# Ledger of designs, part 5: VHH binders against C4-dicarboxylate transport sensor protein DctS (dctS)

Target 1, 216 residues: C4-dicarboxylate transport sensor protein DctS (dctS), of Rhodobacter capsulatus (Rhodopseudomonas capsulata) (p37739r437to652)
Amino acid sequence: TLAHELNQPLAAIASYAAGGLNLFDQPEPNLTMLRQAFEKMGAQARRAGLVIRRVQDFVKKRTPQLAALDLSEVLAEALSITAPVAREHRVKLASLIEGRIPGVQADRILIEQVLVNLIRNGVEAMAEGPRTGDDLTVRLARAGAAVTIEVMDRGPGISDAVAASLFDPFTSTKSEGMGMGLNICRSIVEMHHGSLSHGPRAGGGTVFTVTLPVPQ
Below, E stands for the ipSAE of ESMFold2; O stands for the ipSAE of OpenDDE; V2 stands for 0.75 times the mean of E and O plus 0.25 times the DockQ between their complexes.

## First folded at step 1 (VHH)

Design n6 (framework vhh_7nfr_2)
Fold by ESMFold2-Fast, scan of step 1:
Structure n6 (fold): chain B 216 residues (1-216), chain A 118 residues (1-118)
Amino acid sequence: as target 1 above (216 residues)
Amino acid sequence: QVQLQESGGGLVQPGGSLRLSCAASGFAFSSYDMSWVRQAPGEGREWVSSISGTGGYTYYADSVKGRFTIARDNVKNTLYLLMDSLKSDDTAVYYCVRGSEPFYLDYWGQGTQVTVSS
């Protein structure tokens, strides 16, 4: 998968960095091993860059596959795909569709991937950090000239420091490469003339909001 | 003061071969990754290949893997792109670029035209 391809080099970089730091802390650091660690980190970073470029090139070259899309159907599929990982981490997935949701002009495969990535990130945040609850809820609603998709977790929330680097490539506090997945989600949403934002969830946790325009 | 000068472009028939060269000056060549990037008429820039400073690591776009070879000569401060089995889709201006994504692509040469046509 794409997530697996991105997480592999990122995990390798983290491992080489940890090993390199351990070498630095020795009374007489082995400079040859340190150089090798940096070289391997560089190679993995280039590998990650190549994966990112392939995704960007795919998006740029993609023939417009925009079609009237029923977001509730896509949400149902995304929840089905993420149900096993949610169960593994004892997270209860819920959906809330408020009112009649109009069709949007979007690429089903790309929007599905955004939803899967945001839900997985929420589940992983709840698995790795302190929780304020056990539910992850996805809400669909119409807000003016747009449809909003809110992915609401009960994880530890996002600090100001983490928020500043959330969409930066190669900056992640999670072993699962959360930062890279969010950057790709942002790119896909912006390709659809929408926006991706985040904020605190009432009662604790994080809300990721995807906004997509309603055809006029 | 960084200078990158491409050469070796031209007209070639489908299935043919070309060797592009890039003469670099004004920086410590062996300390920098180098890349080839192309731009077809009316299209955006497409990354083709990158090589690490030592030459120990090479990377290729899927569209050219198996057909192109990137190489460098750090004694001569020269970057190469060896292009085999050329296709009409390879027609583009090819740029020698200092760096590799995601970290930097900061200096671009003037480009050399490659045209693959019968």
Scores: ipSAE 0.000, ipTM 0.245, lowest interface PAE 12.2, mean pLDDT 79

Design n7 (framework vhh_7nfr_2)
Fold by ESMFold2-Fast, scan of step 1:
Formats: structure tokens, sequence, C-alpha cells
Structure n7 (fold): chain B 216 residues (1-216), chain A 123 residues (1-123)
């Protein structure tokens, strides 16, 4: 996964930084080894940059393999994939399918990634901050000429100030996140001629809404 | 050869307006997200606003939200920053900057910068 590929060079950078500080704190620091630590950190930073660019290029350059997609099947799979992390953080995953959901023209793999990312984000928000409940619910419904997918968490919510910077390329609302996950989701949804938005959830928390057009 | 060239800066009174332009050349402009970044005397660089390659996603720093508008003309290969209700705190050199892709979540440094245009808000 992207997380694993990025965690490798980031962990290496942290390790070289810790080792370098240890050397620096010695009475006679070994400058050759310090230089090597910085060179290795630079190489790992460049590696992380290549991983990010490769993921961005993959999403951007991939021609969507559009096919008639049953969103309820994709949702079931996404919930299955995220169940272990939800269970670890004592979050109850639920789904609500309202009425008949028409098929959409979409790339199954890319839409599944969007759902997995949004569900994981909600679980992490509930785990790291104050929560107003224990459920994370995903709702499927038809709204006019579109299908809506609402990922609703019971986390601390998003203030207007945080919301303004949520997609800011240099900020993250998560201590470990880069802000990349939400931008990947937005890119995929826009590639499908849809939209990704967010708002407050009744009773506390956040709702992330994906809209996808119904085939003409 | 990628080039970015800003214009439109100048002296303006508080509450005034300015329109900055950035002419881009040497790359397929519509394929890349663009940004405005400013630097006040003696201070670090501050991100101001970003726009996606298609122009359908825009983001603003809290300090300028509601006062500035970022826009682009992909036919003319030009990026704009429309600045209203200017404050003395907006005094800075303004740079246009190119993202390495059409990806607004990119946390790496911008790969191409313009030379900058001075904006001074003073009586």
Amino acid sequence: as target 1 above (216 residues)
Amino acid sequence: QVQLQESGGGLVQPGGSLRLSCAASGFTFEDYAMSWVRQAPGEGREWVSSISGRGDSTYYADSVKGRFTIARDNVKNTLYLLMDSLKSDDTAVYYCAKYPSDWLGYTEAFDIWGQGTQVTVSS
C-alpha cells in the first residue's frame, strides 16, 4: 500500500536522524559519519518523493476502466477491508441503503479505494479525538440524477478553520497523515464526473459525501 | 524551458484592489496545478492560494479567504490573483509557483517559481 511504501523511507529518515543526533552529542563527533547520515536521509526523502509522484501519476494517467458498477457490492467489500481497523479502535461500522441504487459507470478498483480511504479516515478521527458516538455509517441513496455515498463518523467534527485547510497541500489534520488521501479521493471522484464534499453530521461528527452521476 | 513571469504589483492604499498575473511558458499549462506564495520583508514564505489545472478546485489561506480570488485562463496560459480589500499585512513580494503535477495535496516544494512582483499596501 502507499502507507507501507512511504513508511519505509520515512522510518529510515527517522532512524538516520536519531543516529546523527547521537553522533552529534558525542564529545568528538565523527563528521564523516554525520555527513553519511545526512546523505542517506536526503536519498530516502527523494525516494519518498518518487513514491508520491508514482501514485499521483498512476491515479492521474490511469484511464478509468468504466463498467456498470453495483455500489452496494463495492461498499460491502470496503467495509470488509476496514473492519479490522474499526474493531481495533472500537468503532461500529454500519451501512444504510435507501431505496434502489442504480448502477453507475465507474472503475471498481478506484471507487473501492475512495471508500476505504474515507472509512479509514473516519475511524482514525474517532480514535484520535473526542467522539460523540461509536458508529461510523455509510449511506447509499439516489438524489435526482446522482447517487450519493455519505461516510458519516462520530469524531470531533471539522471547524471552519480546519475545513478551510483540509485540502491545503502543506497541511494535514492528522498527526501521521500528509493530506494526500483526501486529494486522491477527490481526484478519483472528479475523474468519474462526480464530486466530494464534507459537512457536519447531525448529533456530532463529519459527513463526507461522494456524488456520482447516474448513466444517461 | 519552463518560465513563470509575474506582473501587476504596485503601491495601493488600504482597502484597494490589485490584479496579479503570471504568464507561463514551456509546459502544458492546463496539466499542472498552480499557486501564489508571498514573502514579507524579514519573514518566511507564506502560501496564499492554489488552483487545479482544470480550474475547478481552489483553496485559500485563512488570512485571504473572502478577499482574494485565484483564477486561470488556460487558453492564454495565465494565472491570476484578484486581490480586494487589501490590508497593510498583505505587503509582500508575490510569487507564482508551479506544482510538479495537477495534485493539490502534494506536500513537496514547488518545482518552478517566478521572479516575483512587489505589492505594497500603504498610504
Scores: ipSAE 0.000, ipTM 0.109, lowest interface PAE 17.4, mean pLDDT 76

Design n8 (framework vhh_7nfr_2; at its last look DockQ between E and O 0.02; V2 from the best seeds 0.00; counts 0 for: pae E 16.3 > 2, placed apart)
Fold by OpenDDE, look of step 2:
Structure n8 (fold): chain B 216 residues (1-216), chain A 120 residues (1-120)
Amino acid sequence: as target 1 above (216 residues)
Amino acid sequence: QVQLQESGGGLVQPGGSLRLSCAASGFTFSHYSMSWVRQAPGEGREWVSSISSGGGTTYYADSVKGRFTIARDNVKNTLYLLMDSLKSDDTAVYYCAAGLYDRSYEPHYWGQGTQVTVSS
């Protein structure tokens, strides 16, 4: 739903831009119409910004409803949610659960959203540009007093230049993406006293790692 | 090399039962959720059932709930599907697959499939 709310103004911006370009290509461009197109684009951009701010505020102000959570179930749900987009782009989704995974104290809805966003981003990364493979794999494992969730894609990877601003608002490695989803993901994970990091995947691609603490 | 080998398929009458097996090798079986997927002639692949890596959680398509039971033996690296009360609509090639699956995406690993035919 959030994605839809953001995609609407963005699609509108793209549409107005296309219209504006068409106007520019006319022998006698209508300057009034061009101005209107730019004004409308600006309005839609502001709208998108408001949606993002609303989400940010919601995440910042909401105290997570922490409960005992089975991450394997959350992962299964997230994979189900992202299955259509994966199929559309011919991406094979896989899960890998290593060892016994302890329960975590977490907000199910927020953690699910993080996984969905990371998986979707990975699929999109694989859809854009050269692939090093056709699988997106999510790995659950225990790491000491924490649980790690690794979302591993086979996309083009992330350059150092992009990595520096990867979690900044409106930063995207994708031509049509805003990158705001990663910032939200980080905020959610941090609210759970965890961390979100990224790194290269062996053989090509990117690994996003969510680390959540295990209750003592 | 990853290998999934299905067996146990065959011809059965409506109301009959079959037990499918899938022998897995070439990967850490106990680390993966496993699934059964089927494909009828002229139709797309349909997700049937999944089981968690440890076997503690099972999932079923609505079309097979109450009739099919998925199980696994992580010591034997084997996945099972017990099919009871079989119907003509269950006729399909049944595939063993590694991972959590929905009918909306392609599994990570596939077997060659085993034919199940339900006919009077």
Scores: ipSAE 0.036, ipTM 0.509, lowest interface PAE 3.2, mean pLDDT 86
Fold by ESMFold2, look of step 2:
Structure n8 (fold): chain B 216 residues (1-216), chain A 120 residues (1-120)
Amino acid sequence: as target 1 above (216 residues)
Amino acid sequence: QVQLQESGGGLVQPGGSLRLSCAASGFTFSHYSMSWVRQAPGEGREWVSSISSGGGTTYYADSVKGRFTIARDNVKNTLYLLMDSLKSDDTAVYYCAAGLYDRSYEPHYWGQGTQVTVSS
């Protein structure tokens, strides 16, 4: 499987990093063994890169199936899909639709998947760390020539160090193998000529903002 | 651990039918759109069909439209592909994938595949 093929080099990197730190913390570090640990980590990172390229090289290109899309309908479905996990973690899901939201040109399957992933990411962040409240709110609004979808959680927030690698395909804020990565969500949004960004939520937590253009 | 396990492949004659299943475990199945992707010997992988997370929207490649039906059961965490009017060109290993599949992004989970062989 692709997950197995990528998780193998990631697990090896984690193992060599742990071993390297143990060697580094010894009174007389064996520099030859430490160098070998770094070299093996680098080799596994390159192997992961080759796995990704191999999959991409053998995938038939699929054009997104763009159509006029009612984002409020897709949001309602995404909230319904994520409601059981939110309830399990005592997260209160809410939506706020501000004014009239124009239709956008988008692939419904892809955008639904992005919204489900962002909501789940926020629920998991609120479940796994300190939280500043129990509400996860999705705000849908028009901002000039664009529509914004803000997924606002009350989790621990994102440090500057984590933010620097947030969309790296090898970065997971939490558990290994957990859901769709933010790098894939960003790629989907960019395929729709939009952007995915993040920032702090007023009162604590994180806001992930999807911005999609409104047709002229 | 996350697992996608395909089953239901086999040998059929041209014009025959097969039903593929993909059992999912170790992740929240209902959060993902699902796809079937196939690979014939010596060929690249070809996208076959996709279904939305809730099951309300389906897409098909031109080569299978009208012959194949994708479905999912979010209670049983299972993805299906009903294949009718099979042709020799449908011979391939069929993979289940969580998420959509193209070279602009990577699906999050993949299965190991099930062989479908259409032969006289």
Scores: ipSAE 0.000, ipTM 0.217, lowest interface PAE 16.3, mean pLDDT 78
Fold by ESMFold2-Fast, scan of step 1:
Structure n8 (fold): chain B 216 residues (1-216), chain A 120 residues (1-120)
Amino acid sequence: as target 1 above (216 residues)
Amino acid sequence: QVQLQESGGGLVQPGGSLRLSCAASGFTFSHYSMSWVRQAPGEGREWVSSISSGGGTTYYADSVKGRFTIARDNVKNTLYLLMDSLKSDDTAVYYCAAGLYDRSYEPHYWGQGTQVTVSS
């Protein structure tokens, strides 16, 4: 907590001040130890300043706006946004909505960004590598206490070497930094208390799976 | 090569208006949410506004809500910030950014900034 992080350097300052006063009150004060006490107090004051600055920076950033979100509407918008690039690369975008999808507590713009990024990455994988088909399908389904969003491409799949570094922020197979994009998607999903994973698609390609919890 | 180029800043009187533009190139603009972020003299960067990839969803910091409007033109690859009822506290360098300036992560790309000075 902020209180704990601030109390640590403040307690250290108080401790060094008390120790310094005890040394000062001796008949023959050790000036070297007194200097060290003041230097350490200065270092802890700077540490407290860094903690305050981090908190101020956090407050100045956008706060996610969690609200009841209709995932089918967000998916429709993401598909609309990505349709021109899919058409350019002869990829057929499709959606499968299985049953009634409950609302999730989520930030609309962040989830839209995740879906656009995952669909774009799938289209680009199909455009640049060998493909096993021409569809990219996004599936929505409820699985117990979670909703799953599966983005399924027909690209070349992900090798074991690439899989080991896929979410590394600086691993990129594309000019736009695909690795950084996937890392950001994972951060967004995890902020929503969900998970982002990947695996092979039946018949060839890759499936990226986003899971989001259903409020109890 | 990615570029975000801001323009439209300048000196304006309190209560005045400015329109900032950000021209984007080198990436698929329509696939990114976009943000305006400002930095006042001696301060850290502060989020101002964000817009979704398609332009249908907009968000504003409490300090600018009702006074600023964010918009985008995906055909022209341009982001806008329409600033009304400007106050001295709005004085800052304004940056456009590709992505959100959010508590969980930083934007993908940043512009060079444009200076807005609100002074009598």
Scores: ipSAE 0.556, ipTM 0.820, lowest interface PAE 1.7, mean pLDDT 86
ESMFold2 (binder alone), look of step 2: mean pLDDT 86; pTM 0.873

Design n9 (framework vhh_7nfr_2)
Fold by ESMFold2-Fast, scan of step 1:
Structure n9 (fold): chain B 216 residues (1-216), chain A 124 residues (1-124)
Amino acid sequence: as target 1 above (216 residues)
Amino acid sequence: QVQLQESGGGLVQPGGSLRLSCAASGFTFGSYAMSWVRQAPGEGREWVSSITGSGYSTYYADSVKGRFTIARDNVKNTLYLLMDSLKSDDTAVYYCARDFSVLPDEYYYGMDVWGQGTQVTVSS
């Protein structure tokens, strides 16, 4: 439903853009109609923005409250929250903490939401498609001035074609709600001056990497 | 490479005017909406204004409507905020941001590149 709400303004933008280009290429362009095409594209872009903001409300309407955060505690909570759905789909959740993990300045609720979303995404990938193994492992490690959180699934992986639209809201075919999750995760992580990336997992599957800076 | 740099802040008397500038580099400036966001000491962030990539549409917070004007120069890759009839409540650090959405977002999650901020102080 949210996908339908977003697809409508996006289709309208594409239509007005095509119409505007056709007007621009005419021997005697109608500038009034061209202006109206741009005005209508702007209105539809604003409508799409409102849909995206509704999705962002999922992360709780608030200014981020940054405090010293123990990522191992937040990971334990995220694993606890996702354990029932993992069990239902016969996915074994594991964690691997490499060495001493320093505290990071982060909003506990928002980072927990990122971890829950990435773990649930991995579980659903393993449930729906061919899997290369039974484990979903979350790894915490320090790399220089940053802490990395790697969510590693054994699902079918991500093709280059899918990778281009992976963070677009509503592109996921797994569940109506899941297409919004990755874009929200990226927004939250970037708000914390970190990054979210993905790549292939050795032996099959996908790794989603969250990087968060260590206070200097 | 992608970066934003604000300037033009300072101390001004109530009723005065300031012009803030934001120099953009490392991306196709005219393809992105741009926004101004402010944060007063002890307060949360407050969205101030947004402008579309073309400059055709502008949006303002109710607190600044009629007093502030957002503008852009896509040839110079520069965003402006023209601030008239300044009030003590306008005292804040002002940030420019590249905006992924056309509509301003009070949670700022759609803003993917931020400037360092410029201080505006309105006092007698």
Scores: ipSAE 0.000, ipTM 0.099, lowest interface PAE 16.5, mean pLDDT 77

Design r1 (framework vhh_rezetamig_d1)
Fold by ESMFold2-Fast, scan of step 1:
Structure r1 (fold): chain B 216 residues (1-216), chain A 121 residues (1-121)
Amino acid sequence: as target 1 above (216 residues)
Amino acid sequence: QLQLQESGPGLVKPSETLSLTCTVSGGSISSSDYYWGWIRQPPGKGLEWIGHIYYTGSTYYNPSLENRVTISVDTSKNQFSLKLSSVTAADTAVYYCARDLGYEWSPFDYRGQGTLVTVSS
């Protein structure tokens, strides 16, 4: 997925930054190595930018190919795609399907992108900040005339300042480019006449809720 | 050397449309490597990203501003422009045009000197 291509350069940037900080804090820092670290970070940032532009162009140009979609199948695929990243960061992925979930009219590829991006976002939030638990749970449920998909992490939660700018791609505090991914998710969900919201998770963490209308 | 220069009125009346143009010199905006965007800094506040445009015309806007903002590009003039409608005193800020890589913490390799736009009657 394009999300995995984005994670590679961002992980490299985080690694060079950590190494650079360790080197910088020494009494006699090696300035040549520091310069090389910054040059490599710049190159990886440019690569990440190309991936993001490609994803944004894909979403913007793509006419949604609406078809009857089984959200349980798409969730299973998204969990499979994100399992390696979750294992690497010691996050336990779980799913909870409450009752019978009706089919929705949606673009499978675009909705899978949303789920992968939200799950990855939660995993990275748990990896980078204090945790209140080890699980990331995705819940599918019907609520009236809509189906809800709740991606629930055990990360540090979202501050009021970050909440005000979550969908602004240039105000994210996440090392993996979460603000840009979240903006893409919002656009995709709105193309499907749904909504994307967030709130605190009981016991700590964040819940991202995707709501999609039940067909006619 | 690449240079970006903002131009447009420094005073706009409430409810009107703020219109700014950025002229790029020393390089082409028809580059697949970069986005061209607008950021602003209200007095006493931090930088706020407004939006950016790819040379092909693809636009990406701050969701808080997207219903009021339009960014356009004119590759023949090597320029891109900002229109922000229905302005209020809250839109008073120094406005910068910038070249960016299209991601969250994109370094603004090149930025204009900024232009103060005051919204006042």
Scores: ipSAE 0.000, ipTM 0.119, lowest interface PAE 14.1, mean pLDDT 77

Design r10 (framework vhh_rezetamig_d1)
Fold by ESMFold2-Fast, scan of step 1:
Structure r10 (fold): chain B 216 residues (1-216), chain A 122 residues (1-122)
Amino acid sequence: as target 1 above (216 residues)
Amino acid sequence: QLQLQESGPGLVKPSETLSLTCTVSGGSISNSEYYWGWIRQPPGKGLEWIGHIYYSGETYYNPSLENRVTISVDTSKNQFSLKLSSVTAADTAVYYCARPYSEGLTRYFDLRGQGTLVTVSS
């Protein structure tokens, strides 16, 4: 997995740093070994950068296959895909479709990835931290010239410090995450001339909002 | 009309190697936009991602299975294959070949084969 490929060079950096600090604490530090530790840390940092670039290049090279998309159908499939992980963590998945949702020009596969990633992140947030409720609700609505998809969890919310680094690929509050999932979601939504934002949910939790333009 | 179809033996003896092939039809496996992968579902349990491969041969495996799994691709036949060594009764499952989304979201698939039941029994 990507996480495994990135954790390897990061773990190596941490190991070389700890070894280097241990050498510094000795009465006569071995300068040759210290230099080698720094050189190895630099090499692993470059390796991590190449892994990140490879993933970003994959997303960037994908040309969206735009077609008229029924968002309610894609939402149903995303909920089906995430149902097992929600059930494991005793999270109730719900959907609210408000009014008639017009078709949007979008890539089904890419938009489904966004929905699945946001729902999974919400479920994991509710599992790992204090929760204010057991529901995760996805709302579809039309707002003027756009359609909005709101993924609303009952997790602990996002602190100002976490919010500032939410799209930073090196930031993760999860045992298996690096923050890369949200960066990928943002890139996908922007490819569709939309936007991805977040805010607090009334009653506790977080809302992630995807907006997509309505053709016509 | 892109389709995936699994083929291979439905019965494997303990300690032997499970071998399955997936045939891609209606489109080319040599597509820079996609990976090709394997997932399985043991009876009464959820889906488990096994691994996936890019048409160049680059592979990504589930860490819990990586010592036993080999996935390969044959672009000339429009096929990719799974080998799982040292099988036990725990490997009894319905096996699916699938097109995963991106490298980072390997548990999510937009295209699957019909599935093939593989039973590990002496």
Scores: ipSAE 0.000, ipTM 0.128, lowest interface PAE 16.2, mean pLDDT 76

Design r11 (framework vhh_rezetamig_d1)
Fold by ESMFold2-Fast, scan of step 1:
Structure r11 (fold): chain B 216 residues (1-216), chain A 123 residues (1-123)
Amino acid sequence: as target 1 above (216 residues)
Amino acid sequence: QLQLQESGPGLVKPSETLSLTCTVSGGSIRSSDYYWGWIRQPPGKGLEWIGHIYYEGSTYYNPSLENRVTISVDTSKNQFSLKLSSVTAADTAVYYCAKGEYDILTGYPFDYRGQGTLVTVSS
């Protein structure tokens, strides 16, 4: 739903930009067509902005339906949803559940959205850059009063420069494009009194860590 | 698995309409997640996006070609088509049909393409 509604105007912007660049490179550029390209890009950017605002408003204004959530069940569903894109990019999805994972108080739909977004981001990172392996592993573990979900890819990793812009809304890094999805994930996790962080993976790649509190 | 195959005449006369069809096999065109489009490469030049369509009918066209191009989808035949009117020698190119799923993270418009078909505009 959301991805489709957002990807339509974004695809249009990318296409109009490419078409406009083709016109710029002609010996006598058609300024009327260039103006049309810019006007269409602006309209589609506004459409994308409305979709993003609607999602942000939904996340902020929605009363979370907090219930005891079995994270291993949600993880299994997220892996099922992302399996086709992983297969397409020759990524092997794996899960590691370490010990007994207690229930957390969370909104199932919102947490599933976070897991799907993080797994998909890892698969796409592995598809575009040099990778140090073919596995993407999601680990569930308890650490004291918290449960951690680690999404570990084998992509090229994240530089300090890219890391600074990952959660900046409406800002996209050159050819990385990692902004909106991660910002929404961060908002959802923080709504659950958790945290979202990242770091390097041993052996190469990136780890995204979601931490959720458990009842004490 | 997924295969896209262009078909249509390799020779078109100036001022006529260029018509190409893309047949999709190994997958369904009936998906809200994907767009289906056309790109071309004139001799000695880079790739040029022509346009694309979602299966529900929403179309997006290159502004430089907008008044001459129509893309349509036939979900019953699992096909989509390009019509480019009033062709000139400048429309001589290898034409590719393609599938895309735009994603902010990848930023690339098409991830699957047909093998391409050369269309020459000449009398």
Scores: ipSAE 0.007, ipTM 0.354, lowest interface PAE 9.3, mean pLDDT 79

Design r2 (framework vhh_rezetamig_d1)
Fold by ESMFold2-Fast, scan of step 1:
Structure r2 (fold): chain B 216 residues (1-216), chain A 123 residues (1-123)
Amino acid sequence: as target 1 above (216 residues)
Amino acid sequence: QLQLQESGPGLVKPSETLSLTCTVSGGSISSGEYYWGWIRQPPGKGLEWIGHIYHSGSTYYNPSLENRVTISVDTSKNQFSLKLSSVTAADTAVYYCARHEYLSGYPDAFDIRGQGTLVTVSS
């Protein structure tokens, strides 16, 4: 399995780290063996990275079919898809479309997957931790030469420690698995010449912001 | 412009050692900013990272190939080389040499590669 293939290099990394720490604490540490431990940890981390890239292969293998896309229609579909899991976790899904949103050149299926993943992550964050409210709101707005999609949850927010590893494929959480969902979202958005960022939500929670360029 | 060029036999017999050399022109291998490595693509399959080397001689190998792979560097000739022992028909592939950023965490994130050379393992 995927879990088995990932657990092998992760266990090896933990083992080399423990061995390296023991060497470091000796009166005269063997620096050659310590370097070897770090080199072996690096090799195992890269092995885990290759396993994760294989998982991402399906999305990256797909040639993006760019067409004029109505983001409000894609958002409505994404909300429909995520409604059952939101209901199960007592999260109220809402959308806010500010003004006329221009069409963007994008692959409908890939952008829908980004929205579904971000909404699902927000719902799960609200389910697992303390909440500051019960709504998850997705906002569409134009900001200069870009359209912004803000997925705003009322979860516990993101600590500095979690923020440092948010897109790290080795970060394991119950809501993200190995963090692969957010990493895939970043890859898709970057493929569309956009960006994915996050920050604190006014009143508590987290905002994930997707920006996509408008046609010139 | 920096150019990488593979060279070596296109045919290797089963159980023998596959040997390839990469010649770097337009830049120096003795850069602290880059690793130099090998990737391959078997017919009908995806790319597979083999390994890479730092100019000091430090090597990093794909664990699946580690027991059969040796990568070496010759800074005086601005070259690096691949030896893959005990080859079988499964080692038939297009082999590429490539440059990899030192600060990148992923061995398959190469920014420059050669044209590739087909190596067939047959009797």
Scores: ipSAE 0.000, ipTM 0.091, lowest interface PAE 18.7, mean pLDDT 77

